Miniprotein binders against q89ai5. Designs and how they scored, part 14

Target 1, 221 residues: q89ai5
Amino acid sequence: MLKTILAFDTSMSVCSISLLHKNRKYNIQKECRNNHTLYLLPMIHEILKKNHVSLNEINIIATSKGPGSFSGVRIALAVAQGISLGLNLPHVISLSTILIMAEQVWNNHKISKVLAIITVNKTSVYWIQYSRNFHGLWIKKSKAIILNLSKALEKILSLKKQWALVGNGWDKFPKNILKKIFITNITFPNSKYIISLISANSIYQKKEVLHKIIPIYLNER
Short names: E, the ipSAE of ESMFold2; O, the ipSAE of OpenDDE; V2, 0.75 times the mean of E and O plus 0.25 times the DockQ between their complexes.

## First folded at step 7 (miniprotein)

Design l6
Fold by ESMFold2-Fast, scan of step 7:
Structure l6 (fold): chain B 221 residues (1-221), chain A 83 residues (1-83)
Amino acid sequence: as target 1 above (221 residues)
Amino acid sequence: SDELQRLADRVEELKQKIEQLLQRIAGTDPEIQDEIRQLAQLIRDLLQELQRLGSPDLTTLASEVEILKALIEALQWALRAQS
């Protein structure tokens, strides 16, 4: 009796698709680099066909809205729009890529304090901190900011409690400096944790009309 | 340029696809119908821009066309699934 959910993410170098159908979860992912437009629709066809689910059985479409690459974020939103319009589902669920990675940390390690550091360019990183409450809500503990490496280093050294680190920006810093931080090796979102977020709290089940979704970009082209 | 012509040809293909899809939306939600019509207009506008005198930024337009192509192909697939 549970809804069928199709979830996907193309916000970074990996394309991931997940399907929840009759309480069974399916997931596929592929390193796509910048070729998300070539792989996303074929991979959605693949996951549906292999699991004997027809497109019209989908009740909910969920995707990431960034932060991520300009083209990557937009391809996922475009495909979500196309499918939702064709299925008479004008509303979709859109979630932060940071929250998707944070929920993976919670599922795997039960750590409720997550720091995301993502490479923007050679000298700058994207920085945001979240804490998960008893109700499964991820609450911002810092403003999302872009920091030069010197300022990011100062902030890392000033951390008082242990944080779990997601994102690829950890490579910018020596390991000895990161001793107060648990390095998760989670550097990109996996769409199966979109489904985990939706299951964790009703706030992640809110659907928006696509024109009201505000994408978050790391880079300009 | 050859590159500009290839982009124009691709946009023309998307225009043909969306116009065919408009025939199939008679039974859908009015909000959905309106959004598909707006998308069709966006594709027509893009085709006119590519055909006008003056060279646009081909890299940016190529990316926009690929994103629109993915949207239209997803829409076409979903509409077929409904029928």
Scores: ipSAE 0.622, ipTM 0.855, lowest interface PAE 0.5, mean pLDDT 84

Design l7
Fold by ESMFold2-Fast, scan of step 7:
Structure l7 (fold): chain B 221 residues (1-221), chain A 84 residues (1-84)
Amino acid sequence: as target 1 above (221 residues)
Amino acid sequence: SDELQRLADRVEELKQKIEQLLQRIAKGTDEEIQDEIRQLAQLIRDLLQELQRLGSPDLTTLASEVEILKALIEALQWALRAQS
């Protein structure tokens, strides 16, 4: 890639920032919990300064659009909007946090079937399944739905032994019920894999005007 | 309550001012616009401090909205300075 890409994610408890510059990739991440606004901009300053890249050298801004916490998803989009408008960049790339985690599974394990289970509240989880084709495109294999734990358990029991699990919902179920599923321990997205997705298939290079980006939330407010 | 409604109205007014400013920035910036951004940044800080000091559970949504506006304006200021 000839472009300089700044990518970041704040959709869950971790802030991550990645920079692609002159074919070199840089990445930093930090546990931020509920204070993403305190850390995101300083971390972007840090990655740029450490790698001798000025903000105005950025050609593309890429972020996650959720699923994630209401405030976390919106903070990343707000920062992307501010930077893109100030730099007079026309559009930004926004990608699903599930796809970012799925691409990490592919990069680390070469597993093409990924199930995401993410805690929504005490009794409910977010459920979605994706399969990656040989062109690097992730195809949705189930509708994204919020399930109570009982229904989620029924769906797990019906699965064949072919799925890698991402998300923090793994701890809602007994280990022996999950033994046919590969538990990845990937429970939050890393912006490093936003760059991996962009490199894997041109579909992930689609830019959108910020007001047209539809955020995905795990739960209300 | 009257206090909650007053704060909600101030947040809505702030959001509208910011949206109008963003539309103008898309067409170009000058010192007048940069001064308006500084004024809005101060209004954001003042409102956020008031919301945080009150510490009411029913203000958490408004406080989150203001934090998001703060992040947007700070990112915008930084990017505009980088283009100068």
Scores: ipSAE 0.757, ipTM 0.890, lowest interface PAE 0.4, mean pLDDT 86

Design q1
Fold by ESMFold2-Fast, scan of step 7:
Structure q1 (fold): chain B 221 residues (1-221), chain A 109 residues (1-109)
Amino acid sequence: as target 1 above (221 residues)
Amino acid sequence: SDELQRLADRVEELKQKIEQLLQRIAKGTDPEILDEIRQLLQLIRDLLQELQRLGSPDLTTLSSEVEILAALIEALAWALRAQGDPEVERLLEEIYRLLEEIERLQKRS
């Protein structure tokens, strides 16, 4: 019997929840703006009810840990903690928002080189690069760094291989600067790709106690 | 404003208290923890009464903090649900009522 996985993400502007149960996948996503809790909790109830799955059947809880908004990342972790405690599942899977988007690129386009550019403020972006090996593992190809637009532009111009771009930072640059980059229009994670990552490589099945998960914020308060 | 900042500080204080309680509940519950939860629920009620007096612009300024607070209160409800004693069931009823009040508040922002 395959394990039942409940996965969700609220790290960006979209709430998403996915369920893997008896080899069937279901997912819901909704644009939540600043009201993540108003959507996430009803979505959890909906996905379980629609698929005739009781809470007690959940074996694994998986969520994102950022990078993302301060409130969004913390909401997902708080809900994961509550459910894990209620079900006596003290260990959860937490995955990078970037890897979730990168795995969507692989699933949709079979492109193994992903660049994430995410807007931090009017003049700064978050930058990180990953490459997927044939074992389904995403290998970091740059440090995660916040760059001003001038430095980001220099780095884009120096890219030697075609990269797929995820994140909302694509609109900060002229189209002629982006000609070596495939713009994916993937600007937020979808929790169904958490399940895809878990299925792709056992390294993404590692669980931690919630209090040891270090969230990644785009901006610290 | 000074009043808005004071309310923001109180939201943050309550969020931290809930996070600490969740860590302690993971190790098991006892009468002291249940009493602290009762005290916490009263502080949350007091805060919600103050927040309900705010106009939409001020409430919008606090919206992220209120969302995190709502998520933590829901997490507390999930954690307590596993305990099963009658006193916990009474606390859960109060928690769900508070969550309903917070939902109404969030819809105003």
Scores: ipSAE 0.274, ipTM 0.641, lowest interface PAE 3.0, mean pLDDT 82

Design q10
Fold by ESMFold2-Fast, scan of step 7:
Structure q10 (fold): chain B 221 residues (1-221), chain A 109 residues (1-109)
Amino acid sequence: as target 1 above (221 residues)
Amino acid sequence: SDELQRLADRVEELKQKIEQLLQRIAKGTDPEILDEIRQLIQLIRDLLQELQRLGSPDLTTLSSEVEILAALIEALAWALRAQGDPEAERLLEEVYRLLEEIERLQKRS
């Protein structure tokens, strides 16, 4: 019997929900900005109803754990915890927002080197680099760091290999400075790539009880 | 302010009650779980009304915390309703009204 997976993300401005049921994938997205709470559960209800899947048929719940907004990351985790406990599913899969976007790059462009630059505030960005091996595992090629724009610019200029860029931080730099970087226009995660990650490598199938999940925030307030 | 501190204390109490509820559910639910959820929904509603009354920008953190807790309770109530409990259906309706109140407060602020 095929596992039924419900995946969702609210870590940034877009709310996305995906459903894998009997080897069929479904996906819906909505621009939610700061109203994720209002949209998330209705959208989950919608995707289940449209595809004639009852909440009780869900075997696995997967969500992002950031990096993202403080409220957005926590709303997804809270909803995942509520559903999983109510359905007596003791464990949740939680994946990095960066890896979700990186897997979208792989699926869309077959590029295995991904640089994420995400806006933290007007003067700083979140920076991390990953490379995907032939087993579908994304390996860190840099430490996750928050950089001021000057330092980030210096790092961009020092890049010696073509990288695909994800995240909304690209628009903080002149286009000619980004000549060594492929701009993907992927600026937010899409939950369907959570399912793609889970399918790509068993390491992404590890489940944790919610209280052991460490969220990653870009801007805590 | 004293009122702000009182609200912070009430939000902390809400968090503790929810944590206790989640631990009980993880160990297997008892028949009073739905009543406890209803009490938590009312506590959330009371907190939202108090936040609206004060209307201060300093309340944004508390408002966000309450919103996140409301989302958890809504998801939990929905999952319990999916198992066919008629009382869970009523609880979900109450949670939906809470989310509408939260939306109205956010639009105003």
Scores: ipSAE 0.444, ipTM 0.719, lowest interface PAE 1.4, mean pLDDT 80

Design q12
Fold by ESMFold2-Fast, scan of step 7:
Structure q12 (fold): chain B 221 residues (1-221), chain A 109 residues (1-109)
Amino acid sequence: as target 1 above (221 residues)
Amino acid sequence: SDELQRLADRVEELKQKIEQLLQRIAKGTDPEILDEIRQLLQLIRDLLQELQRLGSPDLTTLASEVEILKALIEALLWALRAQGDPEVERLLEEIYRLLEEIERLQKRS
């Protein structure tokens, strides 16, 4: 029997839950805005019941660790902790929301160079670049940094190769600058690509105790 | 306001207390831990009584903090269920009632 994976993300305005069971993938996604707790547990119950999977059949809990909103990232981690303790699964998989979006780019477009730009506030964006190798590993190609719009613009203009852009920061820049980048419609992570990452490379299967997971926040609320 | 800041600080302290209890529950439960959980639930109820006094703008300002607190209380519920302890049954009922009170607070118009 294959391992059953429950994956979820609440790091941004959309909640997503995915289930891998006996080689079958299921996914529920809902715009939650600032009501993540209202939707997350009901959606987990829904995906399990609709697919005739009991909570006790879950072998692996996987979640995002950000970057994302302060409340959203912590809600996913808190729920992961509760479920993992309830199932006596003390170790969970936690993956970057950037990698989750990047893997969606690879699955949909087969583009291996991904730039993430995510809005932090009116004048600042979160910036990170990744490149995927043929083994399915995403390698960091820049530091993760918060940039003012002027610095981000300079960096976009200096890009020498075509990059696929993920994140909601695309709307901070003039259309003329987009000539050098492939604008995707991927502005939030979908938990089904957590499962895709886990399947792509064993490095994404590494589990950690929850208190050692370092969450990444976009802002200090 | 100073009062809003004090309430925010109390929410943060309660979140930290729940996180610490979750780590300890993972190692097993005993009467001392169960008593600390009962005390924590009472502190949360006391906080909710004070939050109910606030107007909608102040509740909106604390919305993210209240959501995180709710998520941690739900995590506590799931962690306690894992123990299979009959003593836990009454705590589960208290936690369910507390979650309902938080949801009522969040739905204020």
Scores: ipSAE 0.116, ipTM 0.509, lowest interface PAE 4.7, mean pLDDT 79

Design q2
Fold by ESMFold2-Fast, scan of step 7:
Structure q2 (fold): chain B 221 residues (1-221), chain A 109 residues (1-109)
Amino acid sequence: as target 1 above (221 residues)
Amino acid sequence: SDELQRLADRVEELKQKIEQLLQRIAKGTDPEILDEIRQLLQLIRDLLQELQRLGSPDLTTLSSEVEILAALIEALAWALRAQGDPEVERLRQEIDRLQEEIERLQKRS
């Protein structure tokens, strides 16, 4: 009855793989930079081999859909598609990179208000705010937008309650400006929190056919 | 350039052939699928060799597209083999060669 879940993320500079098998969780991660295609499949092979799980025992494939780099998001989706089709698993779970980091905040700190700031380029950041309700559902508290640094600064200064900050965009701002924000040092997603999200609320267990998944990119292309 | 456009056209052809293969697999497997995978691996190798030969920064997007498509086919072949299809085992050497070509291309970039 308990399902075996393979989860992975390549949306940013780190490749992470997680495996849930017989109520045990296994995780590996590696700094991959732009070499996600080189590392992802070997890392999946490694986690399975090290934990004595064969690929054909996997029941669910889960991955991130961004926001992230164009190639990084797409490599995870491509590998998920290949494995799922080859194993005759027609659907996959895809979750927001932001929610994966937000769930890490909840698991580690029990903070329910999360602000994500992710670097897009030298002068702009990706901005989104979420709040977790008592049912474990993360609800958008702002639109996902790309902001120039001056507009982002205005929004930070206007925050009325403590928010936990995830993403690598925190280093764009002086620390004294971030006084109302708890800096978490969570700057990339870890696939083990995909499994945490799936366990937290049934809405995160929704499976989709891969061609209907809409990836979120930090840059168009 | 004409050369860049021809490579882009070949990558688009590869993408379409892979999409057709994926649609066929979703409807059920047949013996012809293994031959189609073999043909796609050859097309991927040919494209990677051309991309490596040209070695231009203009090719970064195309190289990424081919690498992603290669990973998809490699993952698919691995999963089909895991289900106990002995014919897919024959693709191991071709998958190994493809991985070496990808590594060489990434090393140069």
Scores: ipSAE 0.689, ipTM 0.867, lowest interface PAE 0.5, mean pLDDT 83

Design q3 (at its last look DockQ between E and O 0.83; V2 from the best seeds 0.00; counts 0 for: unsure alone 59.128 < 70)
Fold by ESMFold2-Fast, scan of step 7:
Structure q3 (fold): chain B 221 residues (1-221), chain A 111 residues (1-111)
Amino acid sequence: as target 1 above (221 residues)
Amino acid sequence: SDELQRLADRVEELKQKIEQLLQRIAKGTDPEIADEIRQLLQLIRDLLQELQRLGSPDLTTLSSEVEILSALIYALAWALRAQGNTDPEIEELMRRILELLEEAYRLQERS
């Protein structure tokens, strides 16, 4: 299929944009901190211009829906909504930030069990576990939950098999406790793995109207 | 503060106007969306200029809301331009909004 996909993520401190066009993948990422709008729109312009693709050639818009910062998640969804409506594309693909990082683990390491630990505040982390089946579907192996550090430590100690860890929460725990965990150093999503997910299983190709997308925020006030 | 409450009210009005525009566009019922987009970009420019003028940490939440709404309407205007709907006033407003966002960023880095 010759669909053109524009994918982007601003849910964490890094902004990333990816373009699939005529079976070729392009990717740009940049540390954007708290100024996602300033970086995202110019970076989309840059990736399109460098690859000689017009905005109106885009067939599918895909983005993350969190977990992530309130402003970061909302800016990506806002840009996706604006572009999709202006191009008369009524639906967008929205994928979990965790699944984007998990798919990177699979692509780089062929590890199918991924634990995400993301810092929420000084004493709390976001925790979720996924396992990838043969069909490329990531299945939840734990509830998505916010845990204090002592409860998270108990859960780590209770793990019976080795898990690959994504997210920046790894630095909240003593190194010796993490011996059962493969620390990937993947601490933010890269939008090129949104395209990888879409290619891996048709479930990730499901498009939603934007008002049905339920974003996940980590630092909601 | 009174000034903060007035800004919050204006941001809420902007949100409502944008939501109404998005509903019309989704249903394909609005034949002249360019005029409404111009008006929204003008409101966004005015809000960004006012937020920059006040320059207060108490405005962080409102600044974030306006930034998100700016991203939405900017992206919508950009996509419409790509479809051949070009308007010099809209282009100038988009340029000014990007400048205001850049200025806000530089002030935050220095503060």
Scores: ipSAE 0.746, ipTM 0.856, lowest interface PAE 0.4, mean pLDDT 83
Fold by ESMFold2, look of step 8:
Structure q3 (fold): chain B 221 residues (1-221), chain A 111 residues (1-111)
Amino acid sequence: as target 1 above (221 residues)
Amino acid sequence: SDELQRLADRVEELKQKIEQLLQRIAKGTDPEIADEIRQLLQLIRDLLQELQRLGSPDLTTLSSEVEILSALIYALAWALRAQGNTDPEIEELMRRILELLEEAYRLQERS
């Protein structure tokens, strides 16, 4: 009856694995930059071995689907596909990189309004806004769009409400004009917040057939 | 370019074999799955070894693709073995593939 969840994220420069087993939570993370394919499998071996969990005890595979690195998002989905099919778990939980970081904001600061700005290339950023309702659901409050830096700055300056910033794109802007922004320094996701999302609301336990997941890729710089 | 084309053809063949296998596994257990996993692990080992031998920056895209395919098949083989649904003799192939992936990482660090 107890759920054993293996969750991982390799969408950005820091890779993380989390394990929920017998109501205990474990997490490891490592800087992997563009070496996602080389870190993920050894890290899964590490967390399972150290905690005396065999792969066949896992009931739920959960991972991020992006936005993120092309190779990093693909490796996470590939490993999730392989493990889920081999364990006869035909579906996985996949969550947006943005939701994972937003849940960390809620965990750390109890702030319910999150603006994500993630660097796409030298001249553009990915932009999306979310708000958390009282049921623990993150609701989109803007389109997911790619903006040049000038347009993103105009949009920041026009904000009428306070927003907590996540992502690595904020260093492109002068801090002294970001009066509507709380800079959280959450610049990459941590898979422990995949488990937090699943616990916060049952809608995040929705399992998807992996080939129907539409990943979100960012340009690699 | 002749060597690059031959390697690209091998990678495409590997992709097609993997896709066909995944479709069959999704539909249920098949008596040939264990042998096909072993053969795929052997192909991946050989491709990883060849990519490391060549060590060319022109192969970066193919190397990345093979590494992702390696992770998929490794994860599948690992899960099938844990369920008792594949040949335990694949464990040595799996160990070798992880070693090759770790060696590729060290080469990237020095480049």
Scores: ipSAE 0.789, ipTM 0.889, lowest interface PAE 0.4, mean pLDDT 84
Fold by OpenDDE base, look of step 8:
Structure q3 (fold): chain B 221 residues (1-221), chain A 111 residues (1-111)
Amino acid sequence: as target 1 above (221 residues)
Amino acid sequence: SDELQRLADRVEELKQKIEQLLQRIAKGTDPEIADEIRQLLQLIRDLLQELQRLGSPDLTTLSSEVEILSALIYALAWALRAQGNTDPEIEELMRRILELLEEAYRLQERS
């Protein structure tokens, strides 16, 4: 039986929703700034309605567990919890925001080394590196750390290999960093790549009990 | 302020009630779930209305929390409805919650 997957992310400034139904993929997204709550539910209604899919046809709920904004990560998890429990789906798939963006890098550019730099505040960024192996798995190559801008710049300049940059933190650095890193312009996770990850490798199909999901926040507000 | 504390307490109470409900749902079918959802939706409506009425920047965190909880309960109610729970009152409350969330958004955009 073909699976119907509803995937969504609100971890950044964009609400992204994707639907896999009868082997067709649909995606809608909207800039929502900090008002994810207002967009997520209506957009889920929209994507289902537009494609003539009922909510009860959904077999899999998938979302990001962050890193992301406090409210953004929580709203996605909250909605995922509500839908999953109401549909008697005992588990939700939760993926790292970075994995979702990394998968887009692979899809668009076929680059296997991804550096994520995400703004935490005016002076600090979140930093993490992933590398795609031959089996299509994204392997963490560094621990997640928060850096000030100067240290982040230093680390960028010290990179020995070509990395693709994702996240919204790149605009905080001088343009000359383009010589050291490939700027992808991927600043938010597109939920269609949640579906891509799930479809590509069973490891990403791991279903978790929602209340056991540990969210990753970039801030506490 | 005393008012802020009272609101915070109500939000915490709501959160606890929701958590309890979710635990009960996770354990199995409860015939009273629909009634509890209705009650929670009413509480959410009341809280959202009160938060909107106050309109203070100091309420931003509480507002966000209530909005998240609203989305959770809405999603739950919606899913239960899709599974055959056809309580018309729940449907109406869902609609009202969406309207209130939309209004809250419009107010935030103007601030």
Scores: ipSAE 0.736, ipTM 0.876, lowest interface PAE 0.5, mean pLDDT 88
ESMFold2 (binder alone), look of step 8: mean pLDDT 59; pTM 0.482

Design q4
Fold by ESMFold2-Fast, scan of step 7:
Structure q4 (fold): chain B 221 residues (1-221), chain A 109 residues (1-109)
Amino acid sequence: as target 1 above (221 residues)
Amino acid sequence: SDELQRLADRVEELKQKIEQLLQRIAKGTDPEIQDEIRQLAQLIRDLLQELQRLGSPDLTTLASEVEILKALIEALQWALRAQGDPEVERLLEEIYRLLEEIERLQKRS
C-alpha cells in the first residue's frame, strides 16, 4: 500500500500541515504569529479528522529543522517527537526550510537557481544559495552566512546569472538593486513542498532519530 | 538581574528534565516515572510561586523557553496516552496548566 505521510512546519510566522494518504494530498495553513503551540496540534487533528485518517495510519512523519525562529523550529520537532513516540515511529524526516521554499520555486516557476535572504536583525541577513540538478537534488552553491546589509548588497550586485529570491530579506533592498533577481514573494515554507521534496529525490526520504537532528536557528541561543 | 537569571536557569532545568523523561518513556515504562513527574511539577510550582511573589515580572526573555516546555509536555501527553497510565496523564496535565499560568503572568502588562 502507499505510504501515509504527515508533514508540518512552524519554523516561521505560518503553521502549515500536509497529509499524503492513498495518493491524495491535503494541506492547511494558518498565520500563527508567535503562538505556534496554540495552532499546531489542533490543525493536525483537523486535517486527520476532515480526511477520515486515523493517527495509526501514519507511516512517516516529516518536519522542517530550520533555519527559523528558536521557538518555532523546536515546537515542530517536539510535536514530531511526541507523535513518533505515540505511534512507535522513532525515525522522522527533517528538511531545511530553505529547501522547502526552493522546491516551491521549482514547482511554481521551474527555476533551478535559488537565493535565500532572511532578515536576522535591522542590519544583517542570512544568505545561502542552492541549485537544483536534473535529478531533483538541491546542491549548496554558497556557505550559509550572516552578512551585514553592505556586504549583501555587494554580493547581489556581483551576481552573474538570474536567481530566484526567497525569504523576507528582499525587503531590505531597493527594487532597482534587485533587477537581476526574480522576486518570488515566497517568504515562509509550506509543508506541502516537504512532500514534493520527498517525491522528487530519494535523498529526502532519509530518516533520523530525533536526538540526532541538529536544528538550525537564525540567531544563536 | 540576578533574579531573572535564576528564573531562566530554572526554566532550562525544567526543559532538560522533560527531555530526559521523554527519552526514558521511549525506552519503556519505568516504575519511577510518576516520581519524576511529581518532582518536575514541584519545580514548576516553585517557579510559579516565585513569579507570583514578584508580581508581574517581565518574562519576554523566557517566553520562548516556556513555549518549548509547553510543546514538550503536549508531546509527552501524546506518548503517555499510548501507554494508558491515567495518573501520569493527570500529572502532566497539571504541569501544562502551571506553564499556562506562567505565560498568563507574562502577558499581564
Scores: ipSAE 0.193, ipTM 0.522, lowest interface PAE 3.4, mean pLDDT 78

Design q5
Fold by ESMFold2-Fast, scan of step 7:
Structure q5 (fold): chain B 221 residues (1-221), chain A 109 residues (1-109)
Amino acid sequence: as target 1 above (221 residues)
Amino acid sequence: SDELQRLADRVEELKQKIEQLLQRIAKGTDPEILDEIRQLLQLIRDLLQELQRLGSPDLTTLSSEVEILSALIWALAWALRAQGDPEVERLLEEIYRLLEEIERLQKRS
């Protein structure tokens, strides 16, 4: 099936947009500071125009739902809602920011065990672990929790298998402590891996009505 | 300040009104949606005039909320294009003018 997919992410410091059209994949990524809308909206126009794709040719809208900044997550969902309603596409795909980064690890390194550590504040991090099965499904191997650095350090030291680390939280720990961790340098999601997830397993093709999507925030309102 | 808090509250109220309106458009059954949008656009215009009087530090404090509002207003424009009548074209022109004003405001923050 030749679906045209528009995917984007604004959940962290980088805005990214990707287009799958006639089995060709396009991607634009820009660091956007705190003005995501000033970058995202022109990028949507740019990716469609440069690739000679009209909005009416889009079959699927996909975006991240966090974890991420309060404004960034909500901006992506608002934009997805507008496009979906304007194109009479009643449902959108929304995927975890963590899974988007995890799929990048798999595509680039073929590592199936991913640990995400993301800075919440000066003394705490967001922690979650996933493992990818041979069907391309990422299975949660820990609860998503916010940990003080001391507790996170204890968990790192107790890890039994090699894990690939995504997220910006790696810089909170000395390198010698990260002996069982492969530091990937993947600290933000890239929307091209939303498309990769969608192609990897049908579970990631599940669409929701927008008001039923539950965003995940790293920060309090 | 009290003024800054009042403006923050108004931004929040408008965001909620737009989200409610988008949910109603999604259900596709409100024939008077256009009148409610006109009223909403007037409230947005009034808010933008107040925000334009703020200095850069205060605008920076509200920047995240203004970004979300901008995204929701853009979403309204896109949702309206599906309605397909000549009054919608006029509303879209007004919405695009408001988005241009918000962009200028964001560049000042």
Scores: ipSAE 0.618, ipTM 0.823, lowest interface PAE 1.2, mean pLDDT 84

